VH-VL binders against a9kqm9. Designs and how they scored, part 30

Target 1, 255 residues: a9kqm9
Amino acid sequence: MRIIISPAKKMVENIEALPVCGEPSFIDQTNQLLTYLKSLSYEEAKEIWNCNDQLATMNFERIASMNLKTKLTPAILSYQGIQYQYMAPEVLEKDQLEYIQEHLYILSGFYGILKPLDGVTAYRLEMQAKVNLSDKKDLYEFWGSLLYNKLREETDFILNLASKEYSKCIERYVTEDVRLVTCVFGERKGEKVIEKGTYAKMARGEMVRYMAEHKISTMSEVKKFDRLDFSYDENLSNETKLVFLKGESNVRDRK
Below, E stands for the ipSAE of ESMFold2; O stands for the ipSAE of OpenDDE; V2 stands for 0.75 times the mean of E and O plus 0.25 times the DockQ between their complexes.

## First folded at step 14 (VH-VL; framework fv_emapalumab)

Design u02 (at its last look DockQ between E and O 0.05; V2 from the best seeds 0.00; counts 0 for: pae O 4.3 > 2, placed apart)
Fold by OpenDDE, look of step 14:
Structure u02 (fold): chain C 255 residues (1-255), chain A 120 residues (1-120), chain B 111 residues (1-111)
Amino acid sequence: as target 1 above (255 residues)
Amino acid sequence: EVQLLESGGGLVQPGGSLRLSCAASGFRFSSYSMSWVRQAPGKGLEWVSYISGRGGYTYYADSVKGRFTISRDNSKNTLYLQMNSLRAEDTAVYYCAKRGYSWGYYFDYWGQGTLVTVSS
Amino acid sequence: NFMLTQPHSVSESPGKTVTISCTRSSGSIARNYVQWYQQRPGSSPTTVIYEDNQRPSGVPDRFSGSIDSSSNSASLTISGLKTEDEADYYCQSYDSSNHYVFGGGTKLTVL
């Protein structure tokens, strides 16, 4: 089993907390992207980053001096956001870190796919960013099936905790011999399930932590997830989708 | 308001059995993990057992493993601790404690406790 | 597995600041969150600090928590000490097996 999650937009440098234990699998392609980004004007780069002038200036300067081999931070500690707060990787025990190192992958527009302890530098490049590199018109085309093939080499089961924007890089290439199951964290609204972004991010992070704490290896164990007031709903779930509903753990809770 | 009320404590002989209960109210009981923590007379706090919100996972201190069983009935908002093969060193006030929703393991609410005395 | 060691007792005068230490015997104190509980005589424990330095609602800001990696210890600091602060204080964390671990407790006497 491999677990895929989304990165966060905000990144920090923390080179002392945990050791870097690996190199990104597609570092050469990342170098191509870096070279491309370094060739851009401020205006072009700002358009790609889709941010304000303050952030654009900061990122522009960062890219200009970026070195993919120095000042590296373990990927799992570099990303900052609700998902990663709830995952709380900085307080994971050794065996829990080993678990995520084995099972967890972080999708990235810049790095493609990362293991938790891969060394990364802070960057800004979302998967949906419009980049024109060589004969490729966007990052989806740039990465192609490379990310999926990386996963396919290791597993026939992918648990998807990533956002749609990032999971598309995997979903579009899934073959018949691989099972991709997406977790949905939402609330019941009539016959529909509504996902609230904040709660979904919290739940995704908590799920990873839950899986690491209990060394989860089966779908039945995943379905036992019961944190943050979420509970598995079998009726809304299917072979490709696990639905967790907030606030519906038992009949009394529904009153 | 969160309320936790323990019951079932009393005097029991060594080797005997006792079942504690904790009645919970004021929160979605099934959404929270629960634990038992005990305190021997004049001594410190000792964690005894943990159970997840839906009962899927349980943990025990080494001192009680194999002798105590934690369980819950979410339809009754009640936590239980079945204690078998009781020993003198099990004498303590037993608290039920609610886990807080956060990144780590901590208790945000405690019951008043129920006294268990194991003596011949 | 690890143990949390606290001083048996501390004392200080009203209005002063007192610090209670909690030292982890093995592994980094920063690897697992530390909590602090207050227990007044004849009462149940109450949470005063969780996740190293967070205060529950209702706990005065006189209470604060900190972590010192160099000494591998956590500390509870009570400023502006009041008579009502006289109690036993327990630090707590958790191990790799998801077991709760308590310190031995510290008796705080307000002189």
Scores: ipSAE 0.024, ipTM 0.567, lowest interface PAE 4.3, mean pLDDT 93
Fold by ESMFold2, look of step 14:
Structure u02 (fold): chain C 255 residues (1-255), chain A 120 residues (1-120), chain B 111 residues (1-111)
Amino acid sequence: as target 1 above (255 residues)
Amino acid sequence: EVQLLESGGGLVQPGGSLRLSCAASGFRFSSYSMSWVRQAPGKGLEWVSYISGRGGYTYYADSVKGRFTISRDNSKNTLYLQMNSLRAEDTAVYYCAKRGYSWGYYFDYWGQGTLVTVSS
Amino acid sequence: NFMLTQPHSVSESPGKTVTISCTRSSGSIARNYVQWYQQRPGSSPTTVIYEDNQRPSGVPDRFSGSIDSSSNSASLTISGLKTEDEADYYCQSYDSSNHYVFGGGTKLTVL
C-alpha cells in the first residue's frame, strides 16, 4: 500500500535540525520549473501564485535566491497547516517513521511526488497553477503520467487522502491493475455527505498518524479508523470510496 | 564547540523549590530539543523532562509531572527547570542534554551537571 | 512502560572482546532506536553508539552496536579491549510519548 496526501501552502525552513534522507525523485523536472519561474516578471509570477502582494513579494525573492541543493528540510516537517499539525511528524517513533517513509507520499506541484524525508526548500506553486512550459498548458500536463507511474512501480493499492486538486494528477491515469481508494470525511446532511475542509484536513492527518501507529496495510484495517468522532459508514461506501461520518456519540466509541 | 553550562543547584528542604538554568553555546539552540536528565548518587541515569526546539511541546517523567516545569528562552540560549514541591527522591545531579542531529532520540552533548540535595 | 535490563557488571582482559546486553521488557527492541553511552568516573556521559549501530566521529571502530530480535535485546561490543574503556555503560531507547528510557547501567572492569 501507498498513501498520497496533499502538501500545504505554508512552509518553513530552518526548523528543528533533523536530517533529510533523500532527494526528490523528480528533481530534474523541479529544476525546469524553477528556471521557468525565475524567467517570469513579478506580475506574471503573482498571477501564477494567485496571492496578495505581500506573499508575492516574499515568493519572488525566494525564487530568485533558491538553490535546490542547500538549506534543505525534510518535506514532512517543512509543510505547515492543520493536516500536518494532526500528523505531528516531529514526534514520530522509529517504527512510525519507517512506516511513513515506506508508505507515504506527498504530492507537490513543484516537486511532483515526495517521500516524507526528502530534502526540500520552501516554495509556492499549487498543482492547479497555469504554467506554460515545454508546450504544456498547466502542471497537470507537465507532470503527465510520471507521478502515477512512480506509484504503480511500487504498489497495486493506493489510499487517497489528498484533496481533489492534487489527487487528479494520479486519478486520471489509474489503470485497472491498481486499486485507488479515496477516503471521504464528512457529515451527513439528509442523504448527502458534506465535507468541511478544516475537519477533513484534521482527519487526513489523524488517519496518517493512526496508520503509522498501527502499521496499517489493508483496507479492512483502514475501515476501523474512529478518531475525531469519525466512523466508517458501509452504506455510503463502495470499492473505491471509504466514507467516514462525524458522529455525536463520543461515549459510544469507548467500548 | 558545543557547551552546556548548568547552574542553580544546592541544598533545599523537602517541599522547597529551585530553578535550574543551562546556558548553551556553540550550536543553533532553537533548532534542537533539550532535556533534563538526572542521576541520583550511586544510581543510573533517569530522564526528567523534554522541550522541543521552538518550545511548543513539553513532556515530563511521571515522577515529576505537576511539580517540575521545563522552559527555554531562545533569545538567551538558555534552558530552565523550575522544580517545586521537592522530595528527598529528587536528590540527584541534574544534567542538561542536547538532542543529536538524528531521527533517533539520543543526546550528543551533556552538561557537567548541577547537584540538587533535598534533605531533612 | 518498558524497562531496559543490563547486567550489573562485566569484566575482561585487555585485548579481548566484551559484549554488554540490553534487554527490553515489553514491546519489540526494534521498535525504537537504541543508543549507548559511556560514563567515566566523575564525568558526564558520552555517546559511543547511536541509531542502533552508528558511531559518532572519534569513536574507534572497535565499538559496535547490534540488535537481536530473537532475544529482544541490543548489544554493545567492544573488541581489542583497552584499560581506558573501563567505565559505566548505559543503553537508552524511547517510547511513543517521546520519553527517554535508560538501562540500569553496566560497570565494565578491564583486568
Scores: ipSAE 0.180, ipTM 0.651, lowest interface PAE 3.6, mean pLDDT 89
ESMFold2 (binder alone), look of step 14: mean pLDDT 92; pTM 0.933

Design u03 (at its last look DockQ between E and O 0.07; V2 from the best seeds 0.00; counts 0 for: pae E 16.0 > 2, placed apart)
Fold by ESMFold2, look of step 14:
Structure u03 (fold): chain C 255 residues (1-255), chain A 120 residues (1-120), chain B 111 residues (1-111)
Amino acid sequence: as target 1 above (255 residues)
Amino acid sequence: EVQLLESGGGLVQPGGSLRLSCAASGFRFSSYHMSWVRQAPGKGLEWVSYISGSGGYTYYADSVKGRFTISRDNSKNTLYLQMNSLRAEDTAVYYCAKRGYSWGYYFDYWGQGTLVTVSS
Amino acid sequence: NFMLTQPHSVSESPGKTVTISCTRSSGSIARNYVQWYQQRPGSSPTTVIYEDNQRPSGVPDRFSGSIDSSSNSASLTISGLKTEDEADYYCQSYDSSNHYVFGGGTKLTVL
């Protein structure tokens, strides 16, 4: 089994709590994207980053001086955000860290796909960014089947904990010999399941932690996830979708 | 070069509050997880609390959960421990400890400690 | 959650060798790294072994650490004992609940 998760927009550098243990698999493609980004005017780059001048200036300076080989941070520690907060990779035990290094992949518009301890630099480039890549219409075409083929050579079962923006770069290319199973975290509202973005990100991070703590390798073990007041709902689930529903909001931990 | 300097200890009545500080220098403070470890007079070491480098994650020993709050100010290179509802059993030297940069989850540098005495 | 059990005290003459044990009550000692700290009277702790058997810079090679999965224990061995080795020694590990766990400590007397 291999697990895919989304990156985060916020990144930090110079975290030394865990070692860098590898180079991103598609660093050559990352170099191509870096060259493209360096060719942009400030206004073109700002449009791609879809942000205010403060952030655009920061990222424009970052791109101008970026070196993909130095000042590297382990990917799993570099991305910040509520998913990564709930995953809490910096406090995992030795065998739990080994589990995530073996089973977990982070998707990235800039790097393609990352192992948790691959060395990265901070960047801003979302997978759905409106780029103009010569004869490639967007980043989904740029990456093509490369990311899926990387996973396919290692597993016949992919657990999808990524957002749709990112998982689309895998889903487009899935072949019949590989199972892709998506976890959905939501709340029952009448006859519908409503997914709240913040709670879904919390649950995705907690699922990674849960799997690392239990060294989960099977679908049946994934279905036993019961953290953050979620539980598996068999009736809403099928062979490619595992639905977890949040229970009553008033649990015993309420203070 | 790494230095950790605790302060804020003293005498306090049961039920009282106290805030400990730890001034850090000689390393990139925001990159490292920090802990408080205490030692009652004549006793062994007891882990109290942990905070991640960004401050996003905190953990507490069961004995202090709900009464103590660990925090950090990365702009001031300072670690804090807010201690409320103090009990006689909290009497100890409190050490600020820096986690190393390995998978071992060990403390590579310790401060000198600050004494907290809880008595009436 | 588990406990780390150490002997209360050990003693030995200068120049000799001692071994201090650290036994884990539940779960495997080998799955989580074990650290060893030295604390001299009136001083704060210092690391003498990390990651089971690694020495920080400046720690003499007469300090060594080992793991024995069959007894579910870690050991600190100090050879060529010196009077400055007289101290309290603590083992430390961690658990799956993100808690750090210390052993009860061992007083080493060099006499």
Scores: ipSAE 0.000, ipTM 0.424, lowest interface PAE 16.0, mean pLDDT 87
Fold by OpenDDE, look of step 14:
Structure u03 (fold): chain C 255 residues (1-255), chain A 120 residues (1-120), chain B 111 residues (1-111)
Amino acid sequence: as target 1 above (255 residues)
Amino acid sequence: EVQLLESGGGLVQPGGSLRLSCAASGFRFSSYHMSWVRQAPGKGLEWVSYISGSGGYTYYADSVKGRFTISRDNSKNTLYLQMNSLRAEDTAVYYCAKRGYSWGYYFDYWGQGTLVTVSS
Amino acid sequence: NFMLTQPHSVSESPGKTVTISCTRSSGSIARNYVQWYQQRPGSSPTTVIYEDNQRPSGVPDRFSGSIDSSSNSASLTISGLKTEDEADYYCQSYDSSNHYVFGGGTKLTVL
């Protein structure tokens, strides 16, 4: 089993909290992207980052001096956001860290795919960014099937906790011999499931932590996730989708 | 208002059995993990057992493992502790405690406790 | 596995500041969150600090929590001590097996 999650937009430098245990699998491609980004004007870069002038200026200066080999932070500690807060990697025990190091991958527009303890520098580059590099029109074309193939080498089962933006780079290449299962965290509204972004991010982070705490290895165990008022719904789920509904635990337990 | 009310405590002989109950109200019971924590007379707090909201996962202190069983009935908003092969050292006030939703493992609400006395 | 060690008792006069320590025997104190519970005589425990330094609603800001990695200890600090603060205080954390671990408790006497 391999678990995929999205990165966060905000990144921090923390070189002492946990050790860096490896380098990104596609560091050469990352270097290519870095070289490309360094060649851009401020206006071009700002357009790619799709942010305000303050952030653009900061990132522009960051890229200009960026070195992918120095001042590295473990990937899992670099990203800041609700998902990572609820994952709380900084307080994971050793065996839990070992679990995520083995099973968890972080998708990235800049690095492609990361293990939790891969060394990274702070960057800004979302997967949806419009990048014209060589003969590629965007980052989806740039990475192509490389990220999926990396996963395919290791597993025939992928648990998808990533957002659609990032999971697209995996989903489009899935072959018949690989099972991709997406977790959906939402609320029931009639016959529909509505995902609220904040709760979904919380749940995704909590799911990773839950899996690490219990050393989850089976789909049956994943379905037992019951944190943050979420509970598994068998009727709304199928072979490719696990649906967790908020606020319906009592109804489920009475059945 | 969150309320936790323990019951089932009493006097029992060594080797005997007892079943504790905790009636919960004021919150969505099935959404929260629950624990039993005990306190021997004049002593400190000792965690006994944990059960997840759905009941899918349970944990026990080494001192009670194999003898105690935690369970819950979410339809009745009730937590249980089945205690078998009781020993004198099991004498304590037993509290049911609700876990708070946050980053760590902590209790945000405690019951009033029920006294269990194991004596010949 | 680890133990949490607290002083058996502390005492201080009203209006003063008192600190109760909680030392972890092995592993980093920062690896797992620490909580503090207050137990007045004849009463059930109540949460005064969770996740190292967070206060539940209703807990006065006189109560604060901190972590000291150098001494591998957590501390509960009570400023502006009041007679109503006289109680037993317990620190608590959790181990890698998801077991809750309590300190031995500290009796705070307000002189």
Scores: ipSAE 0.017, ipTM 0.521, lowest interface PAE 6.7, mean pLDDT 92
ESMFold2 (binder alone), look of step 14: mean pLDDT 92; pTM 0.933

Design u04 (at its last look DockQ between E and O 0.01; V2 from the best seeds 0.00; counts 0 for: pae O 14.2 > 2, placed apart)
Fold by ESMFold2, look of step 14:
Structure u04 (fold): chain C 255 residues (1-255), chain A 120 residues (1-120), chain B 111 residues (1-111)
Amino acid sequence: as target 1 above (255 residues)
Amino acid sequence: EVQLLESGGGLVQPGGSLRLSCAASGFRFSSYYMSWVRQAPGKGLEWVSYISGRGGYTYYADSVKGRFTISRDNSKNTLYLQMNSLRAEDTAVYYCAKRGYSWGYAFDYWGQGTLVTVSS
Amino acid sequence: NFMLTQPHSVSESPGKTVTISCTRSSGSIARNYVQWYQQRPGSSPTTVIYEDNQRPSGVPDRFSGSIDSSSNSASLTISGLKTEDEADYYCQSYDSSNHYVFGGGTKLTVL
């Protein structure tokens, strides 16, 4: 089994609590993207980053001086945000850390796919960015099947804890020999499941912790997740989707 | 096969300088932390320094901090140790070592070592 | 930093079993991986145990590693001793600042 998760926009540098234990698999593609980003005017870059002038100025200067080979931070420690707060990788014990290094991948618009201890530099480039590199109109075309093929070489079972923005890079290419299963974390409102983005990010991070603590490797074990008041709902789930509902007001009665 | 070949050792007076080199082959050099470990004659192993695969992080034992500088040239597959302000207690065989295995906390390959003698 | 304490020497007869201890002075031995290296006279070190209890390819299964949280120590056990096992043995670990520490070394004599 392999688990995919989203990155975060906010990144910190020079976290030395864990060693860097590898290079991103697609560093050559990352270098192409860096060269492209360095060629942009400020206005072009700001459109790609889709952000205010304060953030655009900071990232424009960052790209101008960026070196992919120096001052690297382990990916799992570099990304910041609610998902990573609830995952709390800095407090995982050695067996749990070994589990995530074996099973967890972080998706990235800039790096493609990352192991937790791959060395990264801080960047801003979301997967939906409109990149015009050669004849590729966006990052989904740029990455093509590369990310899925990397996962397929290692597993026949992918647990998707990434947002749709990022998981599309994988979902578009899934073949019959690989099972991709998406976890959905929501609240019941009548017959509908409503996802609140904040709670979903918390749950995704907590699911990673849960799996690392229990060394989970099977679907049936994933279904037992019960943290943050979530529980598995069999009736709303199917072979490609595991639905977890927050609270106790669902209609899962004995059949 | 992985090979590590140290060079640059020799006799130096106290206060002098030497630069050690370690030529690496048989693996993707830029992907791995590299280290220097030394052994004084008749004594145990002492970690000296290591450097991340891309060179962004360097670490030093307290006994050498400020005097030694670890570096690498990934285009030449070569690890370096610049040793300044040498003291008699720096006399040792200096080994180049590669980090490896699952989490990369162990040294999976060692060079043959190069002798540094600091004596008047 | 912390220290790793090993006995200075141990000895035992061929065919017997020896255990070399490695005690950590501060912090839990169980939270950071322990490695063991063998150094024969005139040779470079080689790894006999990594990550507490794993053997590199080519290392005989008579070498084993273990962790004892109650004594805050690691152990290298060599069964079926052979004369070629006569060597110095070093344990190694690290701290949260990524500083590496070797034990003082244990000279194994096979009588």
Scores: ipSAE 0.006, ipTM 0.458, lowest interface PAE 12.6, mean pLDDT 88
Fold by OpenDDE, look of step 14:
Structure u04 (fold): chain C 255 residues (1-255), chain A 120 residues (1-120), chain B 111 residues (1-111)
Amino acid sequence: as target 1 above (255 residues)
Amino acid sequence: EVQLLESGGGLVQPGGSLRLSCAASGFRFSSYYMSWVRQAPGKGLEWVSYISGRGGYTYYADSVKGRFTISRDNSKNTLYLQMNSLRAEDTAVYYCAKRGYSWGYAFDYWGQGTLVTVSS
Amino acid sequence: NFMLTQPHSVSESPGKTVTISCTRSSGSIARNYVQWYQQRPGSSPTTVIYEDNQRPSGVPDRFSGSIDSSSNSASLTISGLKTEDEADYYCQSYDSSNHYVFGGGTKLTVL
């Protein structure tokens, strides 16, 4: 089993917290992207980053001096956001870190796909960014099937905890011999499930931590996830989708 | 208001058995991990066991593993601790404790405790 | 596995500041969250600090938590000490087996 998650927009440098244990699998492609980004004007780069002037200026300067071989931070500690806060990688035990190092992958617009302890530099590049590089129209075309093939080499079962933006780069290439299962964290509204972004991010992070704490290896065990008031709903789930509903664990429970 | 009320404590001989209960109210019981923590007379706190919201996972301190069993009935909002092969060192006030969601898994609510005395 | 070591007792006068230490015997103190519980005589424990330095609602800001990686210890600091603060205080963390680990407790006497 391999788990895929989304990166965060905000990144920090923390070169001393945990050791870097590897390099990104597609570092050559990342270098190609870096070279491309370095060739852009401020206006072009700002358009790609889709951010305010302050952030654009900061990132522009960052790219200009970026070196993918120095001042590296383990990927899992570099990303900052609700998902990663709830994952709390900085307080994982050794065996839990080993678990995520083996099972967890982080999708990235810049790096493609990362293991938790891959060394990364801070960057800004979302998967949906409009990047015209060579004959490719966007990052989805740029990465193509490379990311999926990386996963396919290792597993026939992918647990998808990534956002749609990032999971697209995997979903479009899924073959019959691979099972892709997407976790949905939401609330019931009539016959629909509504995903609230904040709670979904919290749940995704907590799920990864839960899996690491319990060394989860089966879908059955994933279904036992019961944190943050979420519970598995069999009726709304199927072979490709696990639905967790908030606040519906037991009809007899007191609120 | 969250309430946890322990019961079932009492005097028991070494080698005997006892079942503790904790009645919970004021929150969605099945959504939270629950724990037992004990305190020997004049001593500190010692974690005994905890169980996940739906009971899928249980953990035990080494000192009680194989002798104690934690369980829950979510339909009754009740936590249980089955204690077998009791020893003198098991003498303690047993607290029921609720684990919070986002408190680094800290206990956020405690019961008043029930006294278990193991003596010949 | 590790142990958390606390001083057996500390004492201080009202209005002063007191610090209670909690030292982890092995592994990094920062590797797992540390919590602090207060237990007044004849009462159940209550949480005063969670996640190293967070205060629950209702806990006065006189209570604060910190982590010192250099000494591999956590600390509970109580400023503006009041008589009502007299209690036993316990630090708590987690081991690699996902077990709760408590310190031995510290008796705080307000002089």
Scores: ipSAE 0.000, ipTM 0.481, lowest interface PAE 14.2, mean pLDDT 92
ESMFold2 (binder alone), look of step 14: mean pLDDT 92; pTM 0.939

